# Designs tried in a protein design chat: VHH binders against q9p7j3. Part 132

Target 1, 174 residues: q9p7j3
Amino acid sequence: MILPLFPETQVHVFVYENVSNCAAIHEQLISQNPIYDYAFLDAATILYKKQVYSAIIRALEDRRDEQMKTKTIHSEVILSLSPKTEISSAFRQFSMTKKSKNIVVVKIDSKLTEEEEFERLDKLVEGNRVEFSDEELQKLIDFKVLKKNYKLDPSTLENPLASILSSIALRGYS
Below, E stands for the ipSAE of ESMFold2; O stands for the ipSAE of OpenDDE; V2 stands for 0.75 times the mean of E and O plus 0.25 times the DockQ between their complexes.

## First folded at step 11 (VHH)

Design ab7 (framework vhh_5c3l_4; at its last fold request DockQ between E and O 0.92; V2 from the best seeds 0.84)
Fold by OpenDDE, fold request of step 14:
Structure ab7 (fold): chain B 174 residues (1-174), chain A 120 residues (1-120)
Amino acid sequence: as target 1 above (174 residues)
Amino acid sequence: QVQLQESGGGLVQPGGSLRLSCAASGFTFDDHAMSWVRQAPGKGLEVVSDIAWSGGRTYYADSVKGRFTISRDNAKNTLYLQMNSLKPEDTAVYYCARHSKYGFPDRDLRGPGTQVTVSS
């Protein structure tokens, strides 16, 4: 997929459920294996496609402006999901953990088609690919986690998307 | 082997200053954002400050804003924390922590810490 604001940047997003090897993936990330250069998100923290895209756009903007806080565009995506600028909080709240069951995987700057990228990623992730849609994400979300991550209350839960996007967009302005 | 080693801690009076250093080795230093965290007696770990991989963007906890300054020298593989106007509540073990290059939680990668004690 090509984002309108970044026509030269190809982005792919994949969703996996029932992933059995998150711990193994985590180890590869620790060892900084470059073939694992993706943003691995815990699906329990993602409710909307727009949430992911908003974070991607924010990360790309940071890169464009040479203001990335983290080294890689993918880590910046994870950071960009957070309403806070604190790195540790963002990584803890949104990144895949060893105990994750369902994940959202983001690839930025891909030179491959979606299917080609999937074939590559499928070698790394042992799980079932599902559609990247709000419907599928809603099946995987943990609302307790979501509410915690974005400090949602009964009033903001009336329109959680707006609240989440506002949090992402206005990070650092609170 | 990845190593972080904090130094510069000590005993100071309220209002005093300290400068902490963290020597990093065993990895590409500028591939990682860094942070200072602290643990006071009977309390959990608290993020004090973090800094971008390039030394650009920074974060400060509200409790230390205006008093502490985080910086880094990538050429020397060193992280710094200038602490001014120290208060008794700043008493803690201070740790240098490396953030993962790929964005996974890695708070556990930190040095042995350096003790900072602020007391009259």
Scores: ipSAE 0.904, ipTM 0.944, lowest interface PAE 0.5, mean pLDDT 95
Fold by ESMFold2, fold request of step 14:
Structure ab7 (fold): chain B 174 residues (1-174), chain A 120 residues (1-120)
Amino acid sequence: as target 1 above (174 residues)
Amino acid sequence: QVQLQESGGGLVQPGGSLRLSCAASGFTFDDHAMSWVRQAPGKGLEVVSDIAWSGGRTYYADSVKGRFTISRDNAKNTLYLQMNSLKPEDTAVYYCARHSKYGFPDRDLRGPGTQVTVSS
């Protein structure tokens, strides 16, 4: 139960593989098109469902406490994935780029069912939707990127979940 | 559309202080977190500090923590960096940078910079 303190906040998470239009999506984000107000994450950086939900919880806690560093809840999710509070590295390391091939997309405060949100998102993303599951995420991760982003060593990569979640939970206090 | 203009650099002796300003125009200033980045001679870019859109939360690099203070005045569309106890290793061009609203990397959105030289 990843969202025990936020029962009124509807969250949807989608995973796409083989996305052909990340450059076009990136241009819409540069143009500040509000239709694209999602967190677009590079799937190469995401190994676990709990990694994403932990970042969502941190962003929602910061919003509740009036401590958001970035302007949107979605950009705050991207920041919250990082073990540091430094914004430019968080965006560089976790956000989708125009060269990304696989993405994780988060919508917070959705007024739509999962199916309705998917119908909207599917008009924006040209790729193959796959299940948001640890099984599918493991196929898309880049372990070199994961090691770099969370400063993991080879022995820690056997069971990195606790290390990653600790990094997210203790961000800004270490 | 976006214009960022740094000012307040100059020559200062070790132990001295400077206050940098960055005037912003062409965008909604309080939609964006901001940062100061610097480039010392022969070195790459270093993020020295950043600040929340509201001015509430900050980050400081270890090399400047306790000596530098970032702030912003959203009514004046201005970002500041108060630099105290300056050291020769603080010599650099200092840039004001805007972070994107939607969370993509956007380091191309910075001003032309202001030179800070710490020398006796």
Scores: ipSAE 0.719, ipTM 0.882, lowest interface PAE 1.1, mean pLDDT 90
Fold by ESMFold2-Fast, scan of step 11:
Structure ab7 (fold): chain B 174 residues (1-174), chain A 120 residues (1-120)
Amino acid sequence: as target 1 above (174 residues)
Amino acid sequence: QVQLQESGGGLVQPGGSLRLSCAASGFTFDDHAMSWVRQAPGKGLEVVSDIAWSGGRTYYADSVKGRFTISRDNAKNTLYLQMNSLKPEDTAVYYCARHSKYGFPDRDLRGPGTQVTVSS
């Protein structure tokens, strides 16, 4: 995928449902296995494609401006999903856990094609691949989690897109 | 052998200052963003400040903003917290914490903590 503001940056986004090996993936992340250098997100936290793209754009802007808080672009994507740039809360709010069942996986700066990344990820993730689309994401979202993470009130919950995107773009500015 | 060790805590009067240090060993210090977290008696953990791997960007909780300053010296593998204008509400055990390189919270490494007591 090509981003208008970062046309030279290769981006791949994958969605898996009914993942049975999240605990095993978690152990690989604990051991800092470089094969697992992806942003592993809990799909319960992602409602729109634009939400993921906005976080990617913010992370790439921070890398360009030498303002990354985290060492890898993938952890910076996870941080960038949060309304504030407090690392512990961001990782707790958006990262996959041992208990996750559906995940969104982001890869930036891959030397592999999208097809080759699919082949590699299918060996790491034991689940069913689905299309990265608003339709598929809306089947996996947990609205209670979304509301809590973005501090949405009932009046914004019916159409939360603008509020979510503003939260990501502003990143701690009031 | 990964270790974090805090120092610099103690008893201080309201309005006083303390500087905490955290010595890191057994890993590449500048691969990790770092935090100071605290736990007051009978309370949960509160993140007070965090800092980028490079030292170039910081966060402060509203409760300490303007009074505390986080910094790091990557050449010395050391994290610091300068605490000014201390209040009784700042009384807590202060922990140094290392954040995951790949963005998961379950294995954040913490030190054993250093006690800060603010009382007259």
Scores: ipSAE 0.740, ipTM 0.879, lowest interface PAE 0.9, mean pLDDT 89
ESMFold2, look of step 13: ipSAE 0.586; ipTM 0.832
ESMFold2 (binder alone), look of step 13: mean pLDDT 86; pTM 0.875
OpenDDE, look of step 13: ipSAE 0.877; ipTM 0.930
ESMFold2, fold request of step 14: ipSAE 0.693, 0.636; ipTM 0.869, 0.847
ESMFold2 (binder alone), fold request of step 14: mean pLDDT 86, 87, 87; pTM 0.879, 0.882, 0.884
OpenDDE, fold request of step 14: ipSAE 0.904, 0.904; ipTM 0.944, 0.944
ESMFold2, look of step 14: ipSAE 0.597; ipTM 0.834
ESMFold2 (binder alone), look of step 14: mean pLDDT 86; pTM 0.871
OpenDDE, look of step 14: ipSAE 0.874; ipTM 0.928

Design ab8 (framework vhh_5c3l_4; at its last look DockQ between E and O 0.78; V2 from the best seeds 0.00; counts 0 for: pae E 2.5 > 2)
Fold by ESMFold2, look of step 13:
Structure ab8 (fold): chain B 174 residues (1-174), chain A 120 residues (1-120)
Amino acid sequence: as target 1 above (174 residues)
Amino acid sequence: QVQLQESGGGLVQPGGSLRLSCAASGFTFDEHAMSWVRQAPGKGLEVVSDIAWSGGRTYYADSVKGRFTISRDNAKNTLYLQMNSLKPEDTAVYYCARHSKYGFPDRDLRGPGTQVTVSS
């Protein structure tokens, strides 16, 4: 996929449920294996497609403006999901962990079609691919985690999109 | 071998200053964001500050904003924390920590720490 504001940048997003090998993927990521150069997010933290797109856009804007805090665009996507600029809390809150069961996987700067990227990713992830859609994401979210991560109160929990997107867009200005 | 070594701690009176250093080796220092974390007696770890791989962007905990300054010298593979207007509440062991390149929350990589004591 091509985002309108970044026409030279191809992005793919995949969702997997019932992933059995998150611990093995984690080992490869801490070993800095370049085959695993994706952002691996815990799906329990993601409710909307626009949440992911907004974090991707924010990361790409920070790269464009030479304001990235982290070295890779994929780690910057993880940071950009957080309402805070503090790195360790952002990674703790949004990254896939060894115990995650469902994940969202982002590839930025892909030179492959979606089908080709999926074929590569499917060799790495032992789980069931589902559609990247609000419908599927709602099945995988943990609302308690979402509320905590974005400091949502009961009045916004039923339709929290605007609060979440504002948190991502305004991070560091308040 | 990846190594982090803090130095520059010591005993100082309230209102004084200290400058902490963290020497890094065994990895490509300028590819990693870095942080200072501290542990006061009887307390858990608190992230005091972090800094981008390039040195361009920073974060400070509210308890230290305006008094502490994080910086890095990528040519010398060294992270710094300038601590001014020190208070007894700043008494802690201070650790430097390296963040992973791919965004996994791995807090195991940190140095042995340096003691800062602020008292009369």
Scores: ipSAE 0.497, ipTM 0.791, lowest interface PAE 2.5, mean pLDDT 88
Fold by ESMFold2-Fast, scan of step 11:
Structure ab8 (fold): chain B 174 residues (1-174), chain A 120 residues (1-120)
Amino acid sequence: as target 1 above (174 residues)
Amino acid sequence: QVQLQESGGGLVQPGGSLRLSCAASGFTFDEHAMSWVRQAPGKGLEVVSDIAWSGGRTYYADSVKGRFTISRDNAKNTLYLQMNSLKPEDTAVYYCARHSKYGFPDRDLRGPGTQVTVSS
């Protein structure tokens, strides 16, 4: 995908359902294996493609402006999904866990083509690839998680897109 | 091994000040955002403050804004919390914590904690 404000930046987003090895991936992330330098998101937290793109754009803006709070662009994407950008709650709210079953994986500044990244990720992730589309994401979302993460009331939950995008763009109260 | 060691806690009167330090070893300190987390008697863990890997950006819980200042010295591998205008409700064990470089919760990477008691 080509981002209007960052046309030179390579961005790949992958969606996996029925992942059986999240605990193994988590151990690799704990050991800081650079092969796993991706943003591993719990798909239960992602409802729209625009939600992911908005977080990517915000992270890239922070990198451009030398305002990144975290050291890797991928962890900055995870942080940027959160309304408040308090690091601990952002990672707890949006990151993959040992118990995750469906994940969204973001790669920025890839030196590989999308096809090559698919081949690489298919060796790391034991699950079924699905299209990165609103339709597929809506099958994997947990609305209780979404409501809690973005503080949505029942009225907003019927059409949450604008509220989610505003939360990401404004970083809640800042 | 990753090791975090807090110091500087103690007994202080309301309105007083304390400076906490956290010495880090066993990892590349300047690659990690850091936080101070506390646990008051009978309560859960509360994030007090966090700081960017570079020291440039910070977060403060509403309960401590304007009174506490987080800082770091990457050359010394040390995290600090300057606590001013201390209140009885600041009484807690204070923990230094490391945040994941790759964006997962790092709850296992905390120090043993230092006790802060604010009492008259």
Scores: ipSAE 0.696, ipTM 0.856, lowest interface PAE 1.2, mean pLDDT 89
Fold by OpenDDE, look of step 13:
Structure ab8 (fold): chain B 174 residues (1-174), chain A 120 residues (1-120)
Amino acid sequence: as target 1 above (174 residues)
Amino acid sequence: QVQLQESGGGLVQPGGSLRLSCAASGFTFDEHAMSWVRQAPGKGLEVVSDIAWSGGRTYYADSVKGRFTISRDNAKNTLYLQMNSLKPEDTAVYYCARHSKYGFPDRDLRGPGTQVTVSS
């Protein structure tokens, strides 16, 4: 996928359910294995496609403006999902954990087609690929976690998307 | 091997100031975001502040906002924490911590810590 405001940047997003090797993937990320240069998100924290895209756009904007907090664009995507600017909190809230079973994987600046990228990623992730859609994401979400991450209340639960996007867009503006 | 060494702690009166330093070695310093964390008696680790790899963007816990300033000198491989208007509740062991290139905190990779005690 190509984003209109970033025509030179190709983005791929994949969703996996029933992943059996999240702990192994997590260890590779901690060890900074470059073949795992993706943003691995816990699907339990993602409700909308627009949530993911909003974070990607925010990360790309930060890169454009030379304001990235972390060294890689993928880590910035994870950071950008959070309403807070604290790095550890963002990763604790949104990144894949050793105990995750369902994940959303983001690749930015890919030189490969979606299918080619999938083939590469499929060698790293032991799980079932599902469609990247709001419908599939809604099956994987943990609303308790979502509510906590974005401090949603009864007044915002009717339409949490607006609150989520606002949190991402206005992160750092109190 | 990766090494971090904190310094600058001590005993100060309420309202006093301290400047902590963290000397880093064994890795490319300017590729890693850094953080200061602290552990008070009987409490868990708390993130005090973090700073971007480039020294740009920063975060501060609400409890220290306006009083503490995190900075870094990448040429010297050194992280700093200027602590002003210190309070008794700031009493803790302060640690310097490295984030991975992928942003994950390396909680096990921190220095031995430096004791900060604020008491009248």
Scores: ipSAE 0.869, ipTM 0.925, lowest interface PAE 0.5, mean pLDDT 94
ESMFold2 (binder alone), look of step 13: mean pLDDT 86; pTM 0.876

Design ab9 (framework vhh_5c3l_4; at its last look DockQ between E and O 0.74; V2 from the best seeds 0.73)
Fold by ESMFold2-Fast, scan of step 11:
Order: sequence, then C-alpha cells, then structure tokens
Structure ab9 (fold): chain B 174 residues (1-174), chain A 120 residues (1-120)
Amino acid sequence: as target 1 above (174 residues)
Amino acid sequence: QVQLQESGGGLVQPGGSLRLSCAASGFTFDEHAMSWVRQAPGKGLEVVSDIAWSGGRTYYADSVKGRFTISRDNAKNTLYLQMNSLKPEDTAVYYCATHSKWGFPDRDLRGPGTQVTVSS
C-alpha cells in the first residue's frame, strides 16, 4: 500500500481465516520473539480496509511527531484502531487472543516483498490466507464486537464507515 | 518476575491531595507504557490514567481529568499519580499496571494496590 504522507514506508496487510494456532502465536508474542514483530489483529474487529489504513496513518503520524504511546510501530497501529487513547482497552479490544479464529496481520517497514512476507507468515500462521478486501473482511466481522468497540447505535450500524474513521482520526484530539 | 509496588495511599478529607508512587522492577521500565487503575468497593476496575513509555503522552478518564496528573521517572523506575481536589467518589484501591510493548493484552500485571479513602 502507498500512503500519501508516507510513500517510502512499506506496508503489507494479510488476512487469515480458520487459524488453528493462535495460542502458539500468542505465546511467541508474550516472549517477544522478533520473528513475530507484526500487528496481530482479531478479524472480528475489522470491517473495512479503510479502517486498517486509517489506523496505520495515525500510527505513522505519531511516530513522525515523536508522540508514540507504545514502543513499537505495530503496537501503535493496534492502539490507533481504538476510539480512545487508552492502551489497556485498545489492546483488549483489537489484538488477537488465544481464542481468535480469523486474524489481520500488519507489517510496517518490511525489507521483504509482499510475497516474501507471505512465505514467512505461512510458516507462522496455520490458516487460510484470503484477499485483504472489504468483501472478505465482511465475512469475518463480528457486528456485536464492532458495535461495542466503537459505541455504535442501531442507526449508525447501518452505515458505520464514517463513524469508525472519525473515531480513529479524532483520537489525536480527544 | 515483574514487580510493582504502590505507596502513598491513606485517609484524606474531600478537597485534599495525595501523591501515589509505584516502584517497578523485573522488566525494562523505560520501554513500557504504564497505567493507574482503581477499584472502588463493589465496583469493577476503572482505568484512571496512562502514560507513554517516554512520558510524552497521557490519557485521563473523564472522572479525573483536570484533577489528577500522571508522570514517570525512567531513571528511577518509578510511576507517579498526583491527585488533587479529591472527592468521596475517588475512594478506591489504586493499582499501577504495565502494558505489553507488542500490543497484546498481557496477563494481569498489576501491583498489590494502595488504599485511598476520601472521607471526613
């Protein structure tokens, strides 16, 4: 993905469904194994490509402005998905857990091509890769989780995109 | 191996002030964001405030905004909470907590807590 304000920054996003080894991945994240330096998101929380894109832009802006709350760019992406700048809730709401079934994986500053990252991730993730598209994300979303995370009412839930993007963008001003 | 120890709690009258401290050891303190979390009697946990690894960015719950100030001293591995204009509703056990550098919810990494009681 080419970002308007960060054209030199390599960004890769991967979606996996029916992942059987989330508990094993979680243990590697706890041990801070550098091979697992990605943002691992629960796909139940992601409805749109633009949602992920907006969080990435916010994280890169925070890095540029020396305002990152977390120590890694990947954890800053996870924080940036949250409508509030509170770390504990953001990680609890959006990060992969041992019980996750479908995941979205973000890599920033990769020295590898998309194909090479896929080859690496295929060794780490036991699941089926699908296209990073609104169509595929729509199959994996949990609307109860989405509604709770972004505090959506029934009328907003009919067309939540603008509300979600506004929540992510206004995070820096809240 | 993570150790967090709170201090500075006590009994104070409404309108008073307290300063809480949290001594951290067993991890690289200057690489972790930190929080103050409280639990009032019969209530769930409430995140009061959090602070970036660098100290450069903070969050405050609406209930404490303008009254409480979070800060840290990375050279001393210490987290602080300055509490001003205390209200009876601030009565709670206050815990300090650390957060994952890699963005996953870690196991409950809180200290044993310090009691703050606001009453006449």
Scores: ipSAE 0.676, ipTM 0.851, lowest interface PAE 1.2, mean pLDDT 88
Fold by OpenDDE, look of step 13:
Structure ab9 (fold): chain B 174 residues (1-174), chain A 120 residues (1-120)
Amino acid sequence: as target 1 above (174 residues)
Amino acid sequence: QVQLQESGGGLVQPGGSLRLSCAASGFTFDEHAMSWVRQAPGKGLEVVSDIAWSGGRTYYADSVKGRFTISRDNAKNTLYLQMNSLKPEDTAVYYCATHSKWGFPDRDLRGPGTQVTVSS
């Protein structure tokens, strides 16, 4: 996928359910294995496609402006999901964990087609690929976690997307 | 292996200042965001401040904004925390910590800590 404001940047997003090897993936990320150069998100924290895209755009904007807080664009995507600028909180709240069962995987600056990237990623993730859609994400979300991460209340629950996007876009401008 | 060593703690009076340092080794320092965390008696760990890999963007807890300044010298693999206008509630063990380059929560990678005591 090509984003309109970033035509030179290829982006791919994949969703996996019933992943059995998140702990193994975790170990590879800790060891900084370059073939695992993705952003691995806990699907329990993601409700909308636009949430993910908003974070990606924010990360790309930060990179464009040479304002990334983290070294890699993928870690910046994870950070960008958070309404807070605090790094530890963002990683804790949105990153895949050893206990995760469902994940969203983001690839930035891909040189491959979506299918080619999937073939590579499919060798790393032991789970079932599902469509990257609001419908599928809605099946995987933990609303308790979502509410906590974005401090959603009854007044914002009717339109959580607006609140989430505002939180992402306006991070650091409170 | 990652090694972090804090220094600069001590006893000061309210309103005083301290400058903490953290010597880092065992990893590529300039590729990792860094943080200061603290633990007061009877309380859990609290993030005090963090800083981008490049030393640009920073975060401060509300309780220390305007008083503390985080900085780093990537050439020296050193993290700093300038603490001004210290208060008794700032009394804690202060730890230097590194964050995952890949944005994945890692095990607690911090130094042994340095004691900061603010008392009259």
Scores: ipSAE 0.839, ipTM 0.909, lowest interface PAE 0.5, mean pLDDT 94
Fold by ESMFold2, look of step 13:
Structure ab9 (fold): chain B 174 residues (1-174), chain A 120 residues (1-120)
Amino acid sequence: as target 1 above (174 residues)
Amino acid sequence: QVQLQESGGGLVQPGGSLRLSCAASGFTFDEHAMSWVRQAPGKGLEVVSDIAWSGGRTYYADSVKGRFTISRDNAKNTLYLQMNSLKPEDTAVYYCATHSKWGFPDRDLRGPGTQVTVSS
């Protein structure tokens, strides 16, 4: 898709469930294999589409303004999901690990259609693609993890979106 | 071979200051975010501060905000931590750590550490 403020930047987001090869993917990410240049997120940490889009927008704003903390746009997306600007905790909390089961995958600066990008990605990920939708994300989330990652109290758990988005938008101001 | 070597630790009185340095080699220093991590006696690791590859953006733990300043000199491949108004609670081994360009924690490397002891 194309974000209005970033009309030259094509973004694709994919969701996979029951991924059997996260350990293999993780080793390719550690070795920085260019074929795997995507943001691989643990779906247990993602409840809303807007959570992912807000992190993408924040990363793109930081790139535009030459304020990226990390060197790649995909690593900056992972950092941008975190309410803190602290790199180690952001990756520990949101990135896919070798033990992950379900993942969200983001490609920024794609030169391919969604279907073409999917065909490439599907050769890398051994799992079942599902729709990138709030309905599917809700099935994959771990609410205990979400609560901890965003420090949600009981009053916000019914509709936590505003609290999560403000954490992403206000990162670095507190 | 990635190498990180901390220095500048020692014994200091409460209220005093120390400046830690970390010499880096074996990688392109100015492409990697860096951090200081500490481990107090009998405690787990705490990220004290991190800094962008360019030096522009930083993070500080609440326990050190206003007292500690992270900086880097990319021309000298050196990371610094200026520690002011030191408290006994700051007693720890301090480690310099690098983040991979892609950010994954399994490739975060750290040095052997330098001991900071704050006591009277």
Scores: ipSAE 0.614, ipTM 0.843, lowest interface PAE 1.5, mean pLDDT 89
ESMFold2 (binder alone), look of step 13: mean pLDDT 82; pTM 0.832

Design ac1 (framework vhh_5c3l_4)
Fold by ESMFold2-Fast, scan of step 11:
Structure ac1 (fold): chain B 174 residues (1-174), chain A 118 residues (1-118)
Amino acid sequence: as target 1 above (174 residues)
Amino acid sequence: QVQLQESGGGLVQPGGSLRLSCAASGFTFSSYAMSWVRQAPGKGLEVVSDISSGGGSTTYADSVKGRFTISRDNAKNTLYLQMNSLKPEDTAVYYCAKEPGYALFDYRGPGTQVTVSS
């Protein structure tokens, strides 16, 4: 996809449901295997495509402005999903775990085509790839997790998009 | 191999101060964000503070905000935690960690014990 302020940056987002090997993937992420250089998110934390795009845009803005707080652009995406600037908290809130069932995978600055990334990820992830769409994400979200991560009250939880996007865009200013 | 060695802990009275140090080796220290994490006896891990790779951005847990200051010296590969106005609730083993990532923490060594007591 092409982002308005970053037309030269290749971005791919993949969604997998019913993943059976999250524990194995998690071990590869802990060992920092270069093959797994992606942002691996728990789909229980993602409700909208715009949520992911906003975090990607924020991370790319921080990289452009030499204000990244983490080592890699993929770590910066995970941080950018959080309403707070605490790196450890962001990973606890949004990253995949051994217990994850559904995941969202983000690749920035891919050296491969989208088709090649699909082929590679399908070999690493033992699950069903689904479309990156609001409809599919809404089947995978955990509203208790979403409410906790973004501090949503009951009224906001009925229509949370604006609150989530504001939290991402204005991270650290609440 | 990544190695992190904490020091500076000890026994201190409530209201006192301590400065913790973490000597880092085996990786490009200036390229990684660093954290201080603590574990009180019988309790889970608590993230105390984070600092960006260049030192320009810091965050603190609400429990220590205004009392603790995280800093780093990239020329010396050393991370610091200045702890002021210590409370008995600050009693814990303190660990330094390379950017947490999916494991949440990359610990090396046993940490340094801080005891705040009369």
Scores: ipSAE 0.162, ipTM 0.525, lowest interface PAE 3.1, mean pLDDT 85

Design ac10 (framework vhh_7yz9_2)
Fold by ESMFold2-Fast, scan of step 11:
Structure ac10 (fold): chain B 174 residues (1-174), chain A 117 residues (1-117)
Amino acid sequence: as target 1 above (174 residues)
Amino acid sequence: QWQLVESGGGLVQAGGSLRLSCTASGFTFSEYWMGWYRQTAGNEREWVAFIWRGGSTTYADSVKGRFTISRDNAKNTVYLQMNSLKPEDTAVYYCAAYLFGEPSDYWGQGTPVTVSS
């Protein structure tokens, strides 16, 4: 959908559960196959729609300001989910792995319609597509992974939204 | 209870300047992106300028180089400095506040701007 702050930028987000071919997808990502130019995230790391949109907006801000640390807008989205600017660490914590079972897929600046992206991704991903909604994401989250990635203490874990968004928004700000 | 209050609109001659202000209360202003939109009679609202939390800005092509958006987090206020005004800038100007990923219906009441040729 269209982000108000970036009305010229097309954004599509897809969620898949019970994915059986993550190892094959991961191989394609390592080989830099342009067909797989998406941000492939492990759904175990994503609790809210706002978390994903916050990372997308941060990546778009960095692109606008010519301050991207990675080569593509999609890799910049993955980096932007991390509270730190360590590229390798961010990818290890948030990217889909061979062991992933549920994934969130982000596409920015698609030349295809949303429906065409749906059809394309359904051929690449062997899993069940579900709605991109807080309800569906909360079924897929791993709270131990979330706590580790954002260094949440027990007092914030019950309502972590503000802490997560602050970590994403304030990354790199003095 | 949240509110956004716009001020600074009025009548000005072509080539003149106006500064619009929008003061926020009832939410943590510094966490929000702020934008200015405008609407003419019979048309939908169009985006004019945005300012992100960190101070970065973007402008619609129709106003680029003439308008400047800025914010003062200590005063919970966003500004739109409008220079070199043209008759086609005549519209009601609205302030809007957005939180990451949420369609926050935080809109002001609007302030009218009329530019005479």
Scores: ipSAE 0.006, ipTM 0.174, lowest interface PAE 13.3, mean pLDDT 82

